# Designs tried in a protein design chat: VHH binders against NADH-quinone oxidoreductase subunit I 1 (nuoI1). Part 6

Target 1, 152 residues: NADH-quinone oxidoreductase subunit I 1 (nuoI1), of Koribacter versatilis (q1is57)
Amino acid sequence: MSIAPLLRKVFLIDLIKGLSITFKYQAPKDCQTEQYPQERPVITDRFRGQPMMKLGENGETLCIGCNLCALACPENLIAMKSDRDPVTKKKVMVTYVYDVSRCMFCGLCEEACPTQSLKLGTGYEMALYSREGMVLDRKVLEHRTAPEPYEK
Short names: E, the ipSAE of ESMFold2; O, the ipSAE of OpenDDE; V2, 0.75 times the mean of E and O plus 0.25 times the DockQ between their complexes.

## First folded at step 1 (VHH)

Design s8 (framework vhh_7sr4_2)
Fold by ESMFold2-Fast, scan of step 1:
Structure s8 (fold): chain B 152 residues (1-152), chain A 121 residues (1-121)
Amino acid sequence: as target 1 above (152 residues)
Amino acid sequence: EVKLVESGGGLVQPGGSLRLSCAASGFTFSSYAMGWYRQTPGKQRDLVADITSGGSTKYGDSVKGRFTISRDNTKNTVYLQMNSLKPEDTAVYYCARVTEYWSGKYTFDYWGQGTQVTVSS
């Protein structure tokens, strides 16, 4: 008799034990514990809640120019303009301005974004590029979330 | 009303220096990228230098190491310091309010009227 099926069964039992613990303590969406998989500096209050725009895998904008975030903001802090891309003929966001001086960090704009491109982030490095003036334009917001080094 | 007013152009000898200024009004200057572009007769406008709201700069290949772009958000002004000028730098220099969008293309909302720079032998 081959030992391979028996070994797979023994390893599967250990896997089931590990998974049962994970499922038992992996709460529904009401258990909001963000686990940090990599070593990073401690996040301070100064770097929490700063707005940023997440980019796609190829550095493309995820913002579709729908203006829903501006409509959701109770302080009317967001202004955006869209234009039609000559190649795809789709509306793309050209100009984006976020006045953070009056921002209450309520998260309504983040919740309104259908593409999950606008976030109130916890990124330490992102705050370093927003210290000059509290009105952020598109380039500042997008550079904070670039998957590669900050663009020029 | 958005206005961009260039100044500092003129006639200069090869190897000389000039400093261009662009005074902006009618918008939140600190929120926008600004750039300098030049046009010679019969050619398209080419990038000289641009500067983002955060201070990041980009230069055209022909001017790297010779020109420096800077901005003063308190004065709503963008500057172009031109050193070691060559006859081929002779052009009309334009100030622009610049926006880059995701397809790698640039959108220009407003242009200045231009200022003539002439480098004569």
Scores: ipSAE 0.000, ipTM 0.095, lowest interface PAE 16.6, mean pLDDT 64

Design s9 (framework vhh_7sr4_2)
Fold by ESMFold2-Fast, scan of step 1:
Structure s9 (fold): chain B 152 residues (1-152), chain A 122 residues (1-122)
Amino acid sequence: as target 1 above (152 residues)
Amino acid sequence: EVKLVESGGGLVQPGGSLRLSCAASGFTFSSYAMGWYRQTPGKQRDLVADITSGGSTKYGDSVKGRFTISRDNTKNTVYLQMNSLKPEDTAVYYCAAEDYSWFGSYSEYDYWGQGTQVTVSS
């Protein structure tokens, strides 16, 4: 009651000290690399792979054609065309093109998507035989997502 | 049914310019994305430039600032204006078309022209 604000402040500082100790003991020198599994690839939590469009549980497109991902891209790699649905009068995505050849995999477009339909997956399947641009359109982006439960 | 006819290729001196044209027929041109690719002898095809149905353009790194892609939907034609040509620009140039709503192969286009030779020599 009388010293509650002071105790909250002291408690917060003590928490920070605890976190700093934990961080120090997580230093690479305290973790021997010989004990780390040999076959595990080293990746950061920020590593992004090929862009893809998440589909709904029935395989429907989740993209609402808002163009926010295109506006968020610093390289202007996304081109989207939307039309109004005559029944609902809402904007519906008709075409979608993502140019991966200059993509920095920064994730800004993924963070801008309000339906979380666009995402950058992790993967190692982006090798190109030539240096031609890798342009992914709506069908390619949507086809790379689940849920195709052994249907073909 | 679908036809892409390329024209404008030829021999030019370094520093010269050429304009390639690709006349399309047999499909709704205005709804298709159009592109130019080139293939040098003994190598795979490289993206030169592309233009979406909405007019957004993209260029390969080696041609940025020198080449300009444009389209005329009333004439069903896509153009590639090539300026400040270099000997390394010598290649067969291909016109390509892709339906934006369905891209069957992300490394290829739906329709390709026959190719037109561009040779830059001193």
Scores: ipSAE 0.000, ipTM 0.095, lowest interface PAE 15.2, mean pLDDT 63

## First folded at step 2 (VHH; framework vhh_8k46_1)

Design k8b (from k8 with S52D; at its last look DockQ between E and O 0.02; V2 from the best seeds 0.00; counts 0 for: pae O 8.6 > 2, placed apart)
Fold by ESMFold2, look of step 2:
Structure k8b (fold): chain B 152 residues (1-152), chain A 122 residues (1-122)
Amino acid sequence: as target 1 above (152 residues)
Amino acid sequence: AVQLQASGGGFVQPGGSLRLSCAASGFTFDDYAMGWFRQAPGKEREFVSAIDWSGGSTYYADSVKGRFTISRDNSKNTVYLQMNSLRAEDTATYYCAAGEYSLFDSYEYDYWGQGTQVTVSS
């Protein structure tokens, strides 16, 4: 019987040959991945991330209580309550609830908002330990700011 | 315990000015919309003014629009009502109130102050 194939098998030549190829790519300069969390991606302006509600220049609520965002949401995760101003007879948004745990970040609510108050911001780190924290109220949405752009 | 202490009322002649203050304690002031209501003797309590949680949106009854200005200072947990060009019909007890879920409906406000008397007479 020929011993050469068996000796090559016993000494694991094919395995060592494969490991040699993998070892050649261990240099840090050959790493193509982003090393999260030490390295983080640059987030584009159109990113659909953590929801927020923009306020006007004087801190006033831009939401007009139209409920269009709730109607546009395919997951039906938005609920709001409005009061009517006795002078102008216009609706004023009072409570707003956004269940981020069910959100698929489609952006349909943002597109439906006529005053561009509701926005999917650039925040992508939204993990929490409880579902209760994933249900956002009006104050949380209005006091959110855009996250700082990542810089090294 | 929650307390709303209204002050600044008094006697004033028609056309005069008063500034009412309502100091809040015992809750997170930033979470609440603030409102002013008034009740004249023998009449129902009526809406005067309200201010949003952030202070950016303000609301007034028709009878006081242009004469009264509401403001809030969240660092001092205080809401103010600047009352200018006072008239005899403005005579009432003025109450401040705090509510999470209402701006205009008095029965939905959670906390109420004891009131401060404003009397406008020559």
Scores: ipSAE 0.063, ipTM 0.481, lowest interface PAE 7.1, mean pLDDT 81
Fold by OpenDDE, look of step 2:
Structure k8b (fold): chain B 152 residues (1-152), chain A 122 residues (1-122)
Amino acid sequence: as target 1 above (152 residues)
Amino acid sequence: AVQLQASGGGFVQPGGSLRLSCAASGFTFDDYAMGWFRQAPGKEREFVSAIDWSGGSTYYADSVKGRFTISRDNSKNTVYLQMNSLRAEDTATYYCAAGEYSLFDSYEYDYWGQGTQVTVSS
């Protein structure tokens, strides 16, 4: 074994070099960290955040109770109950729950929605002190209840 | 680019009325709830009123309930604030804002317009 490689190992030269590079980029000018919540991130239009249900112009649901969103969800976090309207004989959504605590925000449920009722919005401040609050029901989804914003 | 252009501010006597308008561009207007906030000198920005995307739901601060009316015209991408029975304490810079969710807090709004000054004085 060449003395040189052995010495490099003993003195951890490669580690030191690595650390030096790491620290070189720790200058404030190179810092890319946003100071939340004072500095909030710029959210793009395609951002997948808090789920919501869009309503029609008259406030009616656009959901047709097809259950495609639930089937599309790889986490199976959507549960829906549908029934037949006794007058129109159309399938209607009765109850809807979305467990956002289990959501990976993939958007498959949104893509699966034939009426574009279900959408992942731009909301990202969804942290709660209780897990129960993360099970969103129809009312929360349709009314787009904003999560409580974090304030330092 | 997203733009919210507020107008309609001015000087009025107590008991007078003003109508603020906010013209929006650069985003899908009917996907957003719209809100009005105000900030008086030396005070924090406070919620005044909000309207959901459809206009079906409106919200008001307690201090303006019964006096102010928020409305919107999605065909014109405009939100309005009718302010009646104005008081000296209504003097502030008023800001229009847009957000996707139910909006009571400034943190819930994504876009903000330039302020329009409302001065209520005898």
Scores: ipSAE 0.014, ipTM 0.253, lowest interface PAE 8.6, mean pLDDT 86
Fold by ESMFold2-Fast, scan of step 4:
Structure k8b (fold): chain B 152 residues (1-152), chain A 122 residues (1-122)
Amino acid sequence: as target 1 above (152 residues)
Amino acid sequence: AVQLQASGGGFVQPGGSLRLSCAASGFTFDDYAMGWFRQAPGKEREFVSAIDWSGGSTYYADSVKGRFTISRDNSKNTVYLQMNSLRAEDTATYYCAAGEYSLFDSYEYDYWGQGTQVTVSS
């Protein structure tokens, strides 16, 4: 068995993964620069779209890891892991996964969020690419609806 | 130190049932999501099912919905895949994986088991 073909395969996979991550966070962030949502319009209550997580002014997470949104979801689409900061002893959300493929867009998870960090987006953001069984991780959710640090 | 031991594979006839187990050691099992992936000879590795760290959320590929059930026992550090109504197309090597997310993409999983062979034929 030679190592050269394995190294080539591993390198190619790593390159694809890196490019996937870069591409994943480029377009939404660019679009968000001119579409900063300070608050949700009343009409958004009728037109719920893709889930997203609002960040604080400095790009900090507003999610406190309470798991209330997961418990409120009738389809059990939300999985989160939280931990305690060893210094502050406060719960912080470490991981978050939302399975949008089975989402009914009922808004119960958004209503259950005490910090209002979880939001359902409006029709203004179009998903040009979609996949059956699509799952959104924490970084995707937080990137879509920032208030974000003022950058370039 | 991290080990995932997949077991329960074997030969089964179409319409039969089989239960796969994946015993985990060397990490904090309760902190990780677990997934099952399969790879048939000459085909790409595909997602089968995933379960979050708590067991509260489960995910399935369309090809196995209604037939397969994923579950976990955090007291035994084990994840299970109950396979019912098996078909010839389910023949593959099944791998268990551990990661921070219940994701469909195999690249997002941190640890992988050795795999267990499932063959469905008469």
Scores: ipSAE 0.000, ipTM 0.124, lowest interface PAE 15.8, mean pLDDT 66
ESMFold2 (binder alone), look of step 2: mean pLDDT 80; pTM 0.805

Design k8c (from k8 with L103I; at its last look DockQ between E and O 0.02; V2 from the best seeds 0.00; counts 0 for: pae O 12.1 > 2, placed apart)
Fold by OpenDDE, look of step 2:
Formats: sequence, C-alpha cells, structure tokens
Structure k8c (fold): chain B 152 residues (1-152), chain A 122 residues (1-122)
Amino acid sequence: as target 1 above (152 residues)
Amino acid sequence: AVQLQASGGGFVQPGGSLRLSCAASGFTFDDYAMGWFRQAPGKEREFVSAISWSGGSTYYADSVKGRFTISRDNSKNTVYLQMNSLRAEDTATYYCAAGEYSIFDSYEYDYWGQGTQVTVSS
C-alpha cells in the first residue's frame, strides 16, 4: 500500500473534505429550509396532494362508478361500491373510500378517471393524530374538507 | 405568478352600496373557492363571504347576511361582492382569497390579494 493512501486514511482526509463541503453550505444565505408554518412552501399547480372529488355545476357527482381509479392505484387504497340506477340503468357510485394514509400521491388514480372527477389537490397539511381520520369517504372527498390547521 | 387583483372599494355613506371585484390569474380559477375577508383597524381579519368553485354554494358571515351578495364568473376569472345597505361597522380593508378546500377559515385559503379599502362614513 502506498504511504499516501494510508496517510489519507489515518488522518481521515476524505472525511474532513466531506465535512468541509457540508459546512461550506451552512451559511444562512445558503439555507434552503423554509420555517414552517411561518413560511409556507410555494405550491405549484401540478402538485399532487389531498385527494378530492370535483362536482358538477349543480353539485352532482361526476363519478360514474367505473372503478378505474381503484384499479389504477398501485397501493390498492381505493375501494368503491357501485350499483345500477333502476331508472337510467347507468352504473352509479354508491360508496367510495380513499385511504390517504397509504397514498404515495402518484396521481395514477387521477389520470385514470375518465370524467376527471377525482383529483389530487394542492393540500399538503394532512397530518392527524389518528389514523382513522385518514380514510376519506365520499362525503369528505366531495366537500373538500380541509385538514386541521397546524399552528406553532 | 398568482395574482388576485381587487377593486371597487371607496368611500360611501351609510346605506350606500359598493361592488367589489377580484380578478384572478396564474391558477386554475374554477378549481378554487373564492372568499372575501375584511380587516378593520385594530381588529382581526374576519370572514365575510365565500363562494364554491362552481358558484353553486354561497356563504356569508351573520353580520352581512341579507346585505352582501357574492358571485363569480368563471369565464372571466372574477369574483364579485355586492355590498348593499352598508354600515359604519363595514369599514375595513377587504381582501379577496382563493382556496381549494372549505371556505370559512382564512387558513384554508392559499392565495390572497391586495386589500381594497372600504370606508363607510357620514
């Protein structure tokens, strides 16, 4: 072994170099950390966050009970029940649940929705003290209920 | 960039009327509920009115019910607040806001416009 590599190991030169680089970016001017909640992040239009269901102009559901969103979900966190309307003979959604606690916010469910009913919104403050609150039903999704705000 | 440009404020006598407008840009307008808030000097910002994304649902603070009317035109990306029977206590800076979720709490609104002053005085 060359003396040079051995000396580098003994004196931890690579570690020191690494630390030097790390500390170089510790200046306040280089800080990229937002001080939440006083400083809230700028959310882009394409941000994938809190799931919601858009309603029609008259407040009617846009969901046609096709189940494509559930099938598209790699986590299988969407479950719905549909039935046939006795008058129109059209398939209609009866119940809908979305377990957001298991969601990785990939947006595949949104893309799969033929009526664009299901959407991932820009909401990101979804933390709760209970996991049970993470199972969103049709009512929560359609009414776009905001999560409990966090205050320091 | 997101912009909410409010207009229509001014000086009016008690019993008078004003119509506020808020023109929105930089985001998908019809995905958002729109709200009006007001803040008087020395007081906290308070909810005035809100309208759902489609305009199908409207909400009002008790203090303005029957006097104020909120509306929106999604084709123009604009929300309106018709204020009738104005009172001295309506004097405040009025703010337009946009949010995707429930519409009663200021925290639920993501974007805020610049305030427009409304002064009701004899």
Scores: ipSAE 0.000, ipTM 0.221, lowest interface PAE 12.1, mean pLDDT 86
Fold by ESMFold2, look of step 2:
Structure k8c (fold): chain B 152 residues (1-152), chain A 122 residues (1-122)
Amino acid sequence: as target 1 above (152 residues)
Amino acid sequence: AVQLQASGGGFVQPGGSLRLSCAASGFTFDDYAMGWFRQAPGKEREFVSAISWSGGSTYYADSVKGRFTISRDNSKNTVYLQMNSLRAEDTATYYCAAGEYSIFDSYEYDYWGQGTQVTVSS
């Protein structure tokens, strides 16, 4: 009759070994996670966050009013209205509404945009106290800050 | 109550300049596109110029492109039309208008001012 397996069961040696292993990883220097909000991630260029509408070099709207983003959206959360320039007969976007509360950040609207005007930016802190603030209009979308580039 | 008060009209010689102003009250000016229309005697009201809510996009009728400049000051709730190189055919009553959903079509504008007369004659 071997005494070694019995002694390990009685003295809980395997439990103590397990506790010692987990204990040595409790030091803050061994933490592999990002310590939000003191440490914040560097977001990649391909991140799909807060929607924004890019403006041209002169501050002009790049959107051509094609409605392709609204058609691409699986949640149908984009609504826009356009009008035609009487001189060029080209569409001009007038109003744009984006309901971020229903957005799943799939990026299909960004990929559908032919002028790269609509972009899911790098913003990820979007919590609000009301649903009314989650419905973004053209003014809000055009004033979002540019994303920070990814470093590794 | 919504008010659009146009001013700055007058008599000017051909080649002269005027600056029209339209002061707005009674609505959230930042959310509206602003437009200028004109109506000469015996003619229908026609589009002159428009500016987006931010001021980043401006639009002009072909007859005034290069001569007129539209601008807006959202802190003063005012839109401006700088009219240079005026011609006799520019003589009309100039109206300012505010709309959320149209830039070019007069019947889709929500609010209208009373107008200011511009007369260009030698």
Scores: ipSAE 0.006, ipTM 0.363, lowest interface PAE 9.7, mean pLDDT 78
ESMFold2 (binder alone), look of step 2: mean pLDDT 78; pTM 0.786

Design k8d (from k8 with F104W; at its last look DockQ between E and O 0.02; V2 from the best seeds 0.00; counts 0 for: pae E 13.1 > 2, placed apart)
Fold by OpenDDE, look of step 2:
Structure k8d (fold): chain B 152 residues (1-152), chain A 122 residues (1-122)
Amino acid sequence: as target 1 above (152 residues)
Amino acid sequence: AVQLQASGGGFVQPGGSLRLSCAASGFTFDDYAMGWFRQAPGKEREFVSAISWSGGSTYYADSVKGRFTISRDNSKNTVYLQMNSLRAEDTATYYCAAGEYSLWDSYEYDYWGQGTQVTVSS
């Protein structure tokens, strides 16, 4: 073994070089940290965040109670109840819950929705003091009620 | 670029009416709730009214409830504020704002337009 490689190991030259590079980019001008909430991140249109339900033009639900979104969810955080409308004989969604506290925002539920009713929006401010508040029902999903925002 | 262009402000006598409009561009309008805020000289910006993305839900400050009506036309990317029975205390610069949620707090709105002045005076 060449003395040189051994010396490099003993003196941790590669570590020091690595650290030097790391510290080189610690200058304020190179800082990429956004100062939330004063500085908010730029959110792209395809960002997967707060789940929501789209409504029709007349405010009617677009959900047909098919349960495909629930089946598509790897976390099984979606639960719904459906029934048959006694007049139209169509399947309708009765209740819907989405536990956002367990969501990894993968978008599989959105993709599975045949009517494009369910969508992950761009909202990311979903923090609550209570976990129970993170179980979203159809009312919250359809009307997009956000939690109380944090202000420093 | 996101743009919110408010119009319809002006001078009106007490008891008069104005209709504000806010034309939106640069974002998917029907994904956003729209709100109106106002700021009078020497006062903090305050919530006036908001409407959900679908128009299914509307919100009003207590001070304007029963006098103001918010509406939107998603086909035109426009939100409206019909202001009736205007009072001197309604004098302020009015701002249109867009957010993903229909909320009372200005913090929840992502985009803001330029203000339009409303002056109510005899």
Scores: ipSAE 0.000, ipTM 0.214, lowest interface PAE 12.4, mean pLDDT 86
Fold by ESMFold2, look of step 2:
Structure k8d (fold): chain B 152 residues (1-152), chain A 122 residues (1-122)
Amino acid sequence: as target 1 above (152 residues)
Amino acid sequence: AVQLQASGGGFVQPGGSLRLSCAASGFTFDDYAMGWFRQAPGKEREFVSAISWSGGSTYYADSVKGRFTISRDNSKNTVYLQMNSLRAEDTATYYCAAGEYSLWDSYEYDYWGQGTQVTVSS
């Protein structure tokens, strides 16, 4: 048998070849990954991220209290309470709870909303240190601004 | 400490006008809806008017619609109630209240002022 295959095994030539390949690609210009948080992705308009509730031009709620978003949610993570305004007789949303910890970001609640008040925005930075903070109320949803997409 | 101080009440003749003010402190005024309630002697407290946290939505009881106007100035942490065409039945102690939403039931409001007396009589 040739001595060359034995010497290659003894001196770990194949291991060194592998290490040299990975060392060659250590240059930062060869990095294909996005270096979060300095590099952030450009978020498309169809992205389904952080839930929010849009307000009208005068800051009025657009929600009519129909409960269709809660009924559409496959995880049943939306709860709302509506009441009827005694003077206008219109149903008005009073409380709204969205449990983001169980949300799979499917977008069915957004599609069900007839006034387009509820929207899954472009926000994706939602990590928290507690589960209690993952339950969003009306105030948080209405004051949340969608992050502007970053240029890649 | 949370304080809601209502002012502007007084004695006025029927058909007259008053403007109530409610100055708020000790909490983030911009996050709260504001409401006005009134209570006549021997009666239960009743809803008068409410305004959303941004001022975009206003609500009125049927008995005051068209005569009273609610507004707010978030830069001054103050809510106002302009009362026009006052009637004898408007005589009551007027309370301002702050809550998370512009609710119609008094028990849903978190903070309450001490009230200001409005008396409409000749």
Scores: ipSAE 0.000, ipTM 0.194, lowest interface PAE 13.1, mean pLDDT 77
ESMFold2 (binder alone), look of step 2: mean pLDDT 80; pTM 0.795

Design k8e (from k8 with S57R; at its last look DockQ between E and O 0.05; V2 from the best seeds 0.00; counts 0 for: pae E 16.3 > 2, placed apart)
Fold by OpenDDE, look of step 2:
Structure k8e (fold): chain B 152 residues (1-152), chain A 122 residues (1-122)
Amino acid sequence: as target 1 above (152 residues)
Amino acid sequence: AVQLQASGGGFVQPGGSLRLSCAASGFTFDDYAMGWFRQAPGKEREFVSAISWSGGRTYYADSVKGRFTISRDNSKNTVYLQMNSLRAEDTATYYCAAGEYSLFDSYEYDYWGQGTQVTVSS
């Protein structure tokens, strides 16, 4: 074994080099950290965040109870019940559950929705003190109640 | 870059009317609900009105119901606030905002425009 590698180990040269690089980028000018909540991130249009259900012009649901979103979900976190309207004989969504605590925000459910009812919005502040609050029902999805935002 | 540019503010006598406009750019306008908020000196920012992405649903603060009308033109990426029967208490800086979810709380709006001053005085 060459003495050189041994010396490098003894003197922790690689560690020192690593630390030097790390500290080189610690200058304030090189800091890219956003100071949340004083500085909030700029969210792009394609950001996949808080799921929501869009409503029609008259406030009616755009969901047709097809269950495609649930089938598309790799995590199987969507559950819905459908029934037939007694008058129109059309399938209608009765209940809808979306467990956002298990969501990886892949957007497959959104893509699967034929009426574009289901969408992952740009909302990212979804933290709750209870996990049970992360099971979103139809009412929450159609009209999200956001948690109280943290302010320093 | 996201921009919300409000206009139409000014000085008006009590009982007068103003129409505020907010031109939006830098985001998909028809994915967002639009809202108007106002802040008077020494007071907290308060909800005034909001309109859903499609324009099918509108909401108003109790203080402005029957006097203000919110509308939008998605082809122009613009939201409007028609303010009629203006009162002294309507004096405030008015802000346009865009959000995707609930329409009543300010923290639910993702984008904010610069304020436009509305002054109602004799």
Scores: ipSAE 0.013, ipTM 0.283, lowest interface PAE 8.8, mean pLDDT 86
Fold by ESMFold2, look of step 2:
Structure k8e (fold): chain B 152 residues (1-152), chain A 122 residues (1-122)
Amino acid sequence: as target 1 above (152 residues)
Amino acid sequence: AVQLQASGGGFVQPGGSLRLSCAASGFTFDDYAMGWFRQAPGKEREFVSAISWSGGRTYYADSVKGRFTISRDNSKNTVYLQMNSLRAEDTATYYCAAGEYSLFDSYEYDYWGQGTQVTVSS
């Protein structure tokens, strides 16, 4: 009957029905979201997260100063300086700068590294209060560690 | 002014032990890795040991591994080198150095101490 649609509008039946649907999903058992930071995701080994530089078994740098990572970076955010060791005549990396603020985590620098020194690790918590802190030097990259597990 | 003062050297008989210390001032000690180098008369300066800025990683030359132990106390701005089972080959001037990385090459360190003499002789 044509009066039935009017009565439904006057009594706000559609609104009340909608509210009842949302109300029944308020139970905590129906929560489908991952409640960060109390619930943290499991990150796979192939994840491309925070950059790091691996060290050898004796703590020596594995980087040979080839500059291939800087050449591969599409954002040109990697800079390094190398020098030749006067005794061995081998190229040695002296300084290394990685600007994470412009990094798109493409992994091309990792693929270009012949010694697998540069790696995109599994860390995903990289927020800082300043842009200047996002320019990583050799110290930060070589000593970077995964965050400690958060215990609830 | 930046200053590294090494101490604890002296004369010991073979098989003896010494503990070197290096007190730092003029920079933020917690941000620097520390290293020990030695130079025998007529020889090039060589790496002995290094410790990361947090103290979580330690490094040793193969010639001293198992005999020397490096440690640091960031509350006292001091790095230590415990030298045990000393041999005549260990006779040298020992230098402490500070750099941003745990490095094996002497030219990578920013600051250097004056050194302390260690002599192992019967």
Scores: ipSAE 0.000, ipTM 0.133, lowest interface PAE 16.3, mean pLDDT 77
ESMFold2 (binder alone), look of step 2: mean pLDDT 79; pTM 0.801

